# Designs tried in a protein design chat: VH-VL binders against a6w1c8. Part 16

Target 1, 192 residues: a6w1c8
Amino acid sequence: MSLSINAVARTQEGKGASRRLRNEGLVPAVIYGGETAPVSISFKDNELLKAVGTPGFLTGLVEVTVEGKTEQVLVKALQRHPSTGAVMHMDLQRAQADKAITTRVPLSFINAAQSEGVSKQGGRLTVESKLAEVRCLPANLPEVLTVDVIKGQLDQIFHLSDVILPEGVELVSLLKGEDHDQPIARIGKSKR

## First folded at step 6 (VH-VL; framework fv_masavibart)

Design s38
Fold by ESMFold2-Fast, scan of step 6:
Structure s38 (fold): chain C 192 residues (1-192), chain A 124 residues (1-124), chain B 110 residues (1-110)
Amino acid sequence: as target 1 above (192 residues)
Amino acid sequence: QVQLVESGGGVVQPGRSLRLSCAASGFTFSDYWMYWVRQAPGKGLEWVAVISYDGSDKYYADSVKGRFTISRDNSKNTLYLQMNSLRTEDTAVYYCARGETYIEYSGTYYFDYWGQGTLVTVSS
Amino acid sequence: QSALTQPASVSGSPGQSITISCTGTSSDVGDYNYVSWYQQHPGKAPKLMIYEVSNRPSGVSNRFSGSKSGNTASLTISGLQSEDEADYYCSSYTDSSTWVFGGGTKLTVL
């Protein structure tokens, strides 16, 4: 993965420890999972703010470096301040190379403007789902899943089965059966 | 089939404690996040607490923080809610609800299956 | 009151379509595709009807559909039947790692 962030190990836990870290411009986090013990860490608030604003950070694999050692993790939980949106805590789960993971990946709809439905029939693309749940090995986790709407006509409905799947990637909803092939986008008349 | 059966509700005086239980069957309990949700008589739904599949992560509504404790015993397929310092405003039907499995999902975001609820009345 | 805004009531006749709105903020409905909808008949537990904005659980009629635009999610029920008469609640995950419900909408089929 190209997404990386540095963290500092911390040994202090308990009453007020996380509050003290935040007062110093540090955000507490925990790396857990696999066969190794959980590790308490902290991120610099300004570095983390930049990282969470980067596409793919909250939905993809992230490399976290602690004391020169790099681990691949997924962001499993994020606590934000209700008014400011500032990250107050993060839970990061270790990715294991031989263990399938389930996470959400953004959907990207391409070629809407070039479709006949939009370009010639007065339609507009309305996106009904921005994310799709995938199951894959960590190495196969895509940053984005593409839906090509180039052949779309007016009133065309696109479903999860229209998503272009990379090798080794499955859509969780489609594993549940064809009655879970839900609509994800529609080319309809220009009303909302 | 999936079943969730709540118990432990009853009439209790303000300031006292109650422990609710939810017995799960028909699925691998240890794989699922679990919720408590309540509903005051004639009112809407209010989330109370959630616990991860292994009990390592817990989240609480602001109205119950410091008073309620969610826990689980995966060996007994049972979810618990320890309610301390009860107030008349805690009077409600308490539902346990199944969340998402860690196998299929990175967290939990909807209430998949619901028990029938147990009534807690906080009154003198 | 409730974090998510729903109309208190909505009504329709058998065979009609109705839509129930659920309006939040950018920190819940707007930021996440984690909106779910629940049906509750008097004296009964809620039942999941829609999850992740638009997905139906097995066994839920295709007359029920969900969508989202900006900070507003919508539940649409087509071909209204008398058995659809119930309270409907929306729910969403939030930036604060909390779960919130709408105030509920009473659907009357007459």
Scores: ipSAE 0.000, ipTM 0.447, lowest interface PAE 15.9, mean pLDDT 83

Design s39
Fold by ESMFold2-Fast, scan of step 6:
Structure s39 (fold): chain C 192 residues (1-192), chain A 124 residues (1-124), chain B 110 residues (1-110)
Amino acid sequence: as target 1 above (192 residues)
Amino acid sequence: QVQLVESGGGVVQPGRSLRLSCAASGFTFSDYYMYWVRQAPGKGLEWVAVISYDGSDKYYADSVKGRFTISRDNSKNTLYLQMNSLRTEDTAVYYCARGETYIEYSGTYYFDYWGQGTLVTVSS
Amino acid sequence: QSALTQPASVSGSPGQSITISCTGTSSDVGDYNYVSWYQQHPGKAPKLMIYEVSNRPSGVSNRFSGSKSGNTASLTISGLQSEDEADYYCSSYTDSSTWVFGGGTKLTVL
């Protein structure tokens, strides 16, 4: 799904300026990357809250319009107020069609209930990592990465190498070697 | 007033284990990502590990991965570092550090408050 | 070796300005705005001076400023004072979900 949001350019940066913006119902953000200088911007908090709640906004490509110019960006970080959940700051990286991007993509574990470990051996799937760091061209960025645990037995540990990779997508940790194939989930008896 | 107090350091022989603790006060501990950063005597800073606000996500430096485990107990406002299979090159002052604001799906990017550190010496 | 390159030492006189560089790659300094700077006096814990390239925490003098150009971040200290004599470290988040530090720069105020 194509997602878009409007933003306003801002001159001042820093904690003091950001606190003033938030008092006015605006959320500070920065667009950076590519061959152009970083740009400080702000979003209306009500528009941003709706956008952040939309599937794919935090993990996919987003179109940001600032003063009539639209750029494709990726949300690299989102900071929330601990008690209210209000967005306090966002970091947005410019996407270019010919440049590989590095970001975090959610992991989805499928077929746990149908596995022998869960269905017949009294196990439960425990997820240890919710995200995986990927490198790919913007056009190849998936909304989710799937781990199929259907063949899982009791006490089985699943690793990054068990992730089903679409064409053109690499896992950053696995590019560093076999000893970086970290555990991401396991089927175990009661970890309550 | 934010305070971080490390404890558990000492002298240990190579191959043994040691557990460090960091007692946090003056802020809502469960709202923040927490870090361990070390510094060998006379050397520079080296990031060791980070843990998310709820303990669901953890990241480690390659030099300690598989040997060290970061954990937290939010009910006690305490951060831990379990250090196994210690080596002489693990000798360092270990600092507990906090991120200024938590990030919903990722770790914080800087270390805003630091404890005074606890010295770990690995020698025979 | 350290992932980020800093000069081993810099020096200046009281009232002068100095700049400390921190050079990385596109995978850390270049494509992100997550550079931070830390001051460390002998026998003390590090103190955050600059975060996210150019932001100052409350209580840090406006004599300290940060900037970035390409893969190089810079810390500038204006109006040098004797208390500024310390080790300074840069740090950045990386594409690999790791945090790296520079080798540190010893500032001497003569």
Scores: ipSAE 0.000, ipTM 0.485, lowest interface PAE 10.9, mean pLDDT 82

Design s4
Fold by ESMFold2-Fast, scan of step 6:
Structure s4 (fold): chain C 192 residues (1-192), chain A 124 residues (1-124), chain B 110 residues (1-110)
Amino acid sequence: as target 1 above (192 residues)
Amino acid sequence: QVQLVESGGGVVQPGRSLRLSCAASGFTFSDYAMYWVRQAPGKGLEWVAVISYDGSDKYYADSVKGRFTISRDNSKNTLYLQMNSLRTEDTAVYYCARGLTYIEYSGTYYFDYWGQGTLVTVSS
Amino acid sequence: QSALTQPASVSGSPGQSITISCTGTSSDVGDYNYVSWYQQHPGKAPKLMIYEVSNRPSGVSNRFSGSKSGNTASLTISGLQSEDEADYYCSSYTDSSTWVFGGGTKLTVL
């Protein structure tokens, strides 16, 4: 079972074209990468909103069909309206089975409420980074990266190196050396 | 009319800290990602940091990671750059700039409006 | 050293066309359509001229156009005017969630 969505081809135009599409209930997107030229497409906004709500759509491989031709892509960027949350634009990169991809994966912080820092020391988990940039083959792309904060104490800072990595997955920042191990969360004192 | 006005620049000694501010007007500040970009005297442009529209996502250039912190206060329409452990190589005009759109999974990827810049000189 | 390679200078006469190249790698210019170009006059802040490879902001002359082939993006200025004399910088998003700039090109209109 694969995730799939239909799209319609469009001519690449200036900024005014995107507003016109959205007035018609269409969301502009671009498919790029690989050996084939970039293609401008659009999605029906109701179909896209349903797809975006489906687990794995934003983090895994998706099949996009344009006039009978199907391509396997991953979502590189998703733009939402700040107040309504409506999808305004998508960037989709073509996937090749033997080529490493670089993309952002959500970070999930687990066991915060059960940690000594939160449960017994009056702390609260503050997330500083919601995403981590990974490099892996398409088949190894995780839906989420987990940080287990169960052993966290008050004033503890969690870093990118605390992320639990699946086989075949690398963190891009850590490939540059351990001095690029950025803070991603902390357990700090709650305000009164 | 979109306006971005930087302030807080000056002469500081190596190892010290400095905080820059950027006052935004003429647009809905909370709808846009914001950037800091710098330019050393006689040199080219160098991206420093970006912050998402709501402050939830931040990215930094490798040269400043761990020393600089970008933040924003949407209630005051103000962008900040906290610069710690300053080095002589940080001497530059610092520009704030606006991203045209926001991106849920990444920051913006171009700079549509720029402030006039504020000079930071790090010397002993 | 700049992450993206631009020629240090280019020259043209009024009415001519010139092209400025911006060469990166597959991890920036090649795999993404996030190339932008900026014009900077001496003592002034940069101004956005082109974004997403080929799009022009409102208020930018149609004499300015952008394109990309493989790992090289190009800015073309047609019908050169004296006011076009400035430094031009390309920029691109990268695989590392960073933004990089070219070293800049000084355009002289003679």
Scores: ipSAE 0.005, ipTM 0.517, lowest interface PAE 10.2, mean pLDDT 83

Design s40
Fold by ESMFold2-Fast, scan of step 6:
Structure s40 (fold): chain C 192 residues (1-192), chain A 124 residues (1-124), chain B 110 residues (1-110)
Amino acid sequence: as target 1 above (192 residues)
Amino acid sequence: QVQLVESGGGVVQPGRSLRLSCAASGFTFSSYAMYWVRQAPGKGLEWVAVISYDGEDKYYADSVKGRFTISRDNSKNTLYLQMNSLRTEDTAVYYCARGETYIEYSGTYYFDYWGQGTLVTVSS
Amino acid sequence: QSALTQPASVSGSPGQSITISCTGTSSDVGDYNYVSWYQQHPGKAPKLMIYEVSNRPSGVSNRFSGSKSGNTASLTISGLQSEDEADYYCSSYTDSSTWVFGGGTKLTVL
């Protein structure tokens, strides 16, 4: 799903430039890729917060308008403040609809509390990987990849092969073979 | 515009230590992964180390693992490489380069801007 | 030895096209779209020419293009000019969370 957001072009001033932008309620970002020049931009923090909270913004095609020119981009990198979660920086890559992309997508583990391992066996879900590297066309890029742990027992280990894949989406690690089916979560005994 | 300036290179004897610095300007240093890449005289490029934007994740080439330590000070926009137990085969021009690594999402895995390099010569 | 295989040298005349290959394995070039190419003139730092197989940075001539087929990536330079004479290196991310380079190719413009 394509969403839209406005941005303002900016000049890089050296040390502290991004800190100054954030003090003014602006979030620095860069658009790069394709045949056109990289452009440094900034977003209003309140507009960006609303956009980031919208499904599809971080994983789908986004239209960014800078000085009256609109480009289709993908969010390739996002830096958040460690404690507040506020967006501090964003890298946006120009999207080409017919070219496969490789990027990381968040993993969502569902039904842990309902599993026997957690609910009846005193276990706790420990997530070992929050992201999975995918290859797909931009239009097939999912917002999140789901791992259903409902059947988990105590000491169960979940692997990349347990990820529910949409059509057109491949896990890069699994393309290398079965020996790369890495653990991503486990239900282990609670600490103590 | 992006600028990277290395310093700290010189001539040292085998077994000694040296610390390289890279001063960054013209971009949000705290938002980018940083790399060290070296090139021995008359030879090709060899990746040495990478550090994530927040300094939490570090990776090293097998040839330097256990001897070199990459670090950064985001308040000073400076990248460091501490080189211990130096060997003659560590003789090279050391380049600072910018890449990317972010929490939650991944980005590019290439070296988009390079410094001028600093020469490290390890000889007796 | 370099992890990625490049020809040691290639040559061409002004106005011609040349192609430089970069061959790896499935664990680097084949399974990822993270191939990049660098130009290095004598005594200078490398300059990024192509990233993520086929993308060109701002300021790089559209005479430079990149592609990939299986485990082999290629850099093509069209309309060859004297200033293109340099060493060219390919690089790729690997499944071991490392970066590898090719051995380099010396381009001579005759």
Scores: ipSAE 0.000, ipTM 0.445, lowest interface PAE 12.8, mean pLDDT 82

Design s41
Fold by ESMFold2-Fast, scan of step 6:
Structure s41 (fold): chain C 192 residues (1-192), chain A 124 residues (1-124), chain B 110 residues (1-110)
Amino acid sequence: as target 1 above (192 residues)
Amino acid sequence: QVQLVESGGGVVQPGRSLRLSCAASGFTFSDYAMYWVRQAPGKGLEWVAVIWYDGSDKYYADSVKGRFTISRDNSKNTLYLQMNSLRTEDTAVYYCARGETYIEYSGTYYFDYWGQGTLVTVSS
Amino acid sequence: QSALTQPASVSGSPGQSITISCTGTSSDVGDYNYVSWYQQHPGKAPKLMIYEVSNRPSGVSNRFSGSKSGNTASLTISGLQSEDEADYYCSSYTDSSTWVFGGGTKLTVL
């Protein structure tokens, strides 16, 4: 169930050189971390645009192949041109089995239609956060985190602490204290 | 050469407002993200705010959220910081700094050129 | 997030090499390749010395070099000169889309 993309190694260059690459339909990126030296790479912009549109690519582990060698990486930063949406730069961190990683994982809200707030009290679920920042070992990285809203009443607010956490997964915001328990969804009155 | 010149600093009472300006020259202003970074007398550097190259996105340090507003006028090559509800702990030299941004999930990563700074003193 | 940890001071003699550490967490220095270093002389604006951990801007002496191991980034200055006497700050991007600075290190060239 690996997401994968091919890349070409390049000479390590500054921002001026990166602008020239983008004019040629190439996107500069870097693979770093672990015990191996950083590698400067480039992607074809059309292949990368397709890849970033694929579910899980920006939030999960990705296999990058450079000069016949495949590495498992996590997308740590993505830069886009705000007007065109073109990917301008990407930072990829090597995944190490014994090192905790931080990444953003999709939130899935289940049982909204079955909740009393929605089914009996005329409410609708409004999602305020679609991603949560997690910390875990690569092997423990979930594809999705669930929030069960089955017991939701009208006007109920759901917070990060309501997220169902698998073993070995922590929410970064909650590690900062309980005052960082942000709202993520609400059951409010529908506009009818 | 790249030049950034801050202005608008001065002495102001707590609760008042002040507007800082940064005049940019020597580069295509509209291609770069811009930052405000401050330094209290005898203390270290603290990031304040960033604005994208086209003004479309902005981020603020928690200490200034809701009180400060960053803006830019690319036709005048000028960056602004509107500071409302000033506190004594806002007393600092305010630096204008440049960075590159075309970023979906984050701001710029470093500060490549800095202005000389303008002193803001908030006192009664 | 907490500020990055630097030693308050470091000293060396002309011609010597010194290293300044910058310790963060996995959510900043450890997980990102976005550590930068700044030199500040008294009464002056900061100057970029190193960006993206180890890259040197044009015009910065090759006596300055940067590296990273785990959650700790390091700035090394070789062949110390009197004009290197200054405050040095590290900075990193964080996974909260914010920027943090170290507390600063006063370098004295004795």
Scores: ipSAE 0.005, ipTM 0.470, lowest interface PAE 9.9, mean pLDDT 82

Design s42
Fold by ESMFold2-Fast, scan of step 6:
Structure s42 (fold): chain C 192 residues (1-192), chain A 124 residues (1-124), chain B 110 residues (1-110)
Amino acid sequence: as target 1 above (192 residues)
Amino acid sequence: QVQLVESGGGVVQPGRSLRLSCAASGFTFSDYAMYWVRQAPGKGLEWVAVISYDGSYKYYADSVKGRFTISRDNSKNTLYLQMNSLRTEDTAVYYCARGETYIEYSGTYYFDYWGQGTLVTVSS
Amino acid sequence: QSALTQPASVSGSPGQSITISCTGTSSDVGDYNYVSWYQQHPGKAPKLMIYEVSNRPSGVSNRFSGSKSGNTASLTISGLQSEDEADYYCSSYTDSSTWVFGGGTKLTVL
C-alpha cells in the first residue's frame, strides 16, 4: 500500500475529550473491525488534511501506523466542519485480505460527447447516481467504476448493469435481484 | 431554531403518485444530508431515503427503490420525495429528518432533527 | 433489510434505573459506532437521545446513557421520571449503506 499516515493511540477519557483534542490540532478517529478491539486514535490535523487531499486516500486502502504497528484500513466516513471544511472525525475499518468489504466507489461516465445521442441527436447526459456500492476483496477495490455511454441514443437510460465491472467486483444492488437495477444516467433532450 | 415542516400528504389510490415537500429553516440547509423516514400506523420507524448535502448521491430502502425519488433544492431550502406506483403498504406518516454531520462518504449515521410528519394514506 | 432486535416493553418505578437492549450483527452494531437512540411520545415526532453509541446531544438529561458490548447496544435511563414514559427506538447505519431501526420498546413508569 502506497498511501500511509501516522496516528497516535488515545485513551477514551470522556465526553469532553474529542473537543480538547480538536483544540490542540488533533483529529479524533477510530479503527474498528477484524479480530481485535476498536482503537481510538488521533491524527495531526495538518497531516490529515494533506492525506485527504491525496488521490486514492478516501477511495482506496490506506496504511495507518500506530505506535510502530501498521494496519491496512478503508476510510468509511470522514466528517468535516460545515463552515470551515476542517476534518472533525474519521472512521477507519480494518481490511483483511480474505474478507470481502462493502464500500461506495465513484462512477465515471465516458464518451458522452462522442455518442450519437449527444453529438447528432441534440441530447445531453444527465447523471442521477455518482456513486455505486460495491462488494469485493480489499485487493480488488477499484478507485473508480466506468460506464461507457458511447453507443447511447437520445432517450437512452443507463442502469447499474451497464457499469463495467473489474474482476472480483460485485454491485451490491444487483446481488439483491433484477428489481434493483436502478437508473444511473440518461441522455435526454437538451432543447425545448 | 432548527425547523422542518412537511407537506403534501393526503389520501391517494393504489398505483397513483404523490409528492412530499419539507421546508427547512434555522440552519444552512446545503451543509446537511437529509432523510425521509416513515412510520405506518401503530408500527415502528422505517428509513426510506437519503440525499447528500449537494444532491450528488441518493440511496433508498429496498421497499421503495425504483418507485420513489428523493431530491432537494438548496436555493429554496426544500427537500422532496416523489412517490410513484403507491401501494397500500406505503401508508404511513412520513418524516423529514436532518443528518447532524457533514460527511463526504457513507452519509450521516443519525437523525438529529425531525419534522412533525405528514400522513400518506394509500387506500382504494 | 436486517432489523435490530429490541424487547417489546420494559417497566420501572420512579427513581429506579432501566436498560433497553438493541441487538444486531457485526455489520451494523458490533464492528461500528453507528448506533443512535430516539424517544417518541404518542402523537409526536421522534427525538434524538443518544448518537454514536454513547454521545448525548445538548439538552438531553445525563440520566440517559448509551453503551455497547459485542453486537448489543444498550440505552440506560437512571432516576426514572414519569415523563420518560415513551417508545424508544434504536437505529444504526449498516456496512450495506442502509439505515435500520429496532422494533421499538414501550417504557412504562409505574
Scores: ipSAE 0.013, ipTM 0.519, lowest interface PAE 8.3, mean pLDDT 83

Design s43
Fold by ESMFold2-Fast, scan of step 6:
Structure s43 (fold): chain C 192 residues (1-192), chain A 124 residues (1-124), chain B 110 residues (1-110)
Amino acid sequence: as target 1 above (192 residues)
Amino acid sequence: QVQLVESGGGVVQPGRSLRLSCAASGFTFSDYAMYWVRQAPGKGLEWVAVISYDGSNKYYADSVKGRFTISRDNSKNTLYLQMNSLRTEDTAVYYCARGETYIEYSGTYYFDYWGQGTLVTVSS
Amino acid sequence: QSALTQPASVSGSPGQSITISCTGTSSDVGDYNYVSWYQQHPGKAPKLMIYEVSNRPSGVSNRFSGSKSGNTASLTISGLQSEDEADYYCSSYTDSSTWVFGGGTKLTVL
């Protein structure tokens, strides 16, 4: 885990308290899960904005420090203001080294420009899924999952089974059977 | 006022396809995640699918995964559900519903406004 | 079988308080604060009554309140009125990035 952020414990809860926090440039959040009771916290809006913009913050493990105690957490929920995109609330789940976690990891499609479908057949890669849901131990959580489309022809469809999986990482959809092998990208005509 | 109006329901034979539409008005459609929820006659509610505000993220119930496709056209304020390989157990009133939060990596959590629903009957 | 367990029915008299439970697992109700409650009158679409465990939308009476303890969420209706007769459904987000509903509870005001 390469990302960290500081938080302060909240002594008051409720809608009114959350509105006051936001007026002070603070974003309410909750840490829950594991063997310890949930803790209400808040982040400085400017620090959270920078953190959220950092690759891996929303998909990976994050260290949160509250009153000198550091916990490893996963962002499980994020509420944004619809018009401004400002973070209004976050739910953070405690990670345990020996307990599998389920989260979303970005998909990276490589070698599209070098494929025959794109380079020789006038196609373009259209990404139908930006994320894949994985199950793994926290230590095995990848930053990104790769799909190699080098052999793609025009009208080729790529599925979850085409994702290159690191050791210890499973795709949740594929655990449910072969009929859950969803399309994730295709090489189609440029004006689709 | 927020309004959601479903259309496209009807009677269809097993194995066939049907496309549902949901026309949205009274809010900035492109700012909200959208859901499909169904209810078989006399039964309870079942979530079907969700789509993020920009269409980049989609999630499906296991019962419809691989057969149904959710999509949206933000320029037309319209949500769609393409239903392929229909089964008799897909018979239900299909509701369009709005979510107040974005789906980025964490998901949308509740259904704040609902349409009146459109009935889909799958029978031989 | 519904993923979340609700009693099939509950009843009360006008002016009384009733509570409807919604029991899940740690993978939904327990580990998330995304329980919502919906009221459905016969032939009508569902209406959001409570979201994120305890929050009430504008226009919903303060007689409706929500809470959660462990894997069980509860909807409480105080000052029960005849127009409260309806089916009530709970819902929660899950570890699998899905949404599940309870089986529904029919409230009768006697």
Scores: ipSAE 0.006, ipTM 0.529, lowest interface PAE 9.5, mean pLDDT 83

Design s44
Fold by ESMFold2-Fast, scan of step 6:
Structure s44 (fold): chain C 192 residues (1-192), chain A 124 residues (1-124), chain B 110 residues (1-110)
Amino acid sequence: as target 1 above (192 residues)
Amino acid sequence: QVQLVESGGGVVQPGRSLRLSCAASGFTFSDYAMYWVRQAPGKGLEWVAVIYYDGSDKYYADSVKGRFTISRDNSKNTLYLQMNSLRTEDTAVYYCARGETYIEYSGTYYFDYWGQGTLVTVSS
Amino acid sequence: QSALTQPASVSGSPGQSITISCTGTSSDVGDYNYVSWYQQHPGKAPKLMIYEVSNRPSGVSNRFSGSKSGNTASLTISGLQSEDEADYYCSSYTDSSTWVFGGGTKLTVL
């Protein structure tokens, strides 16, 4: 599915301008990349809060409409207020259909409860990495990457190479060689 | 107000292990990503590792991947670097540095506060 | 090691302006607005001077400014003072989820 949000163009100014925007319930953001100049924009904080809570918004492609013009972008950074959790700033990178993008995708570990390590050997799945960095064309960007742990035994360690990759998707770490196959989860003894 | 204090450096033989600590104070430690950055004597800065605010994501420089492990204990406001299979090329001052707060699927991109560093010398 | 290219040294007189360049590739400086600059005095830890290309942290003099054009970022120091004499490093985020530094530039105030 495609996600969309409306934004208002703004003149990029210093710290005082961003504070004034936030006082008005607006969140500053920037669209950058591609062949065109960066554009400073703002979102209504209530609309952005709903969008950020929508599955796929922070990991997938998003359509942003500014003054009637729609662009396809990827959320590259999201800054929140430390105590309130309110979104303070966003960086959005333009997507080109024929250019590979690099971003982080959530890892989903399935079948842990059905694994012999958990169900019969008293183990528990401990997740060490919740995200994996991928490189793919925008059209191939997955919403989630799956790791199937069903065959896991007690003391089994799962690595990036255990991730089920859709066609056209590469793990950046694995492109660097075998020595970059990091542990991402393990089935360890559950009793303390 | 922000304070980062590294400890655990020293002289160690090649092939051995060493664990560095960074004690943080003056800010909400659990809200920030944390980095290790090193500097060999007379040389420039080299990023070593990063850990996100809740420990959920970690990245390493290629030169240390598989040998070093970054971790944190948010209840103790402490960052760690476990260094295994040390090489003479790992000789450097190791700095603890704080990243900016970016939550959920977002990143950290710069080093806003730095500790004073702890010297690690790997020699026979 | 250093992936970003900086001049080894730069010099100026008190009151002058100088500029330090930091050249990368499309996969780091060109692709991201995450360039930062650090000042390091002998025997001391680095200090953040500029982040996200052009932003100054609280407490950093407005004599320091940053900019970027294509694959090259620049740090400009106006109204040079003797205490500006230090090593300056640029840094950038990369396509590979790594952080790289420039080789450093020694600024001498004559």
Scores: ipSAE 0.000, ipTM 0.520, lowest interface PAE 12.6, mean pLDDT 84

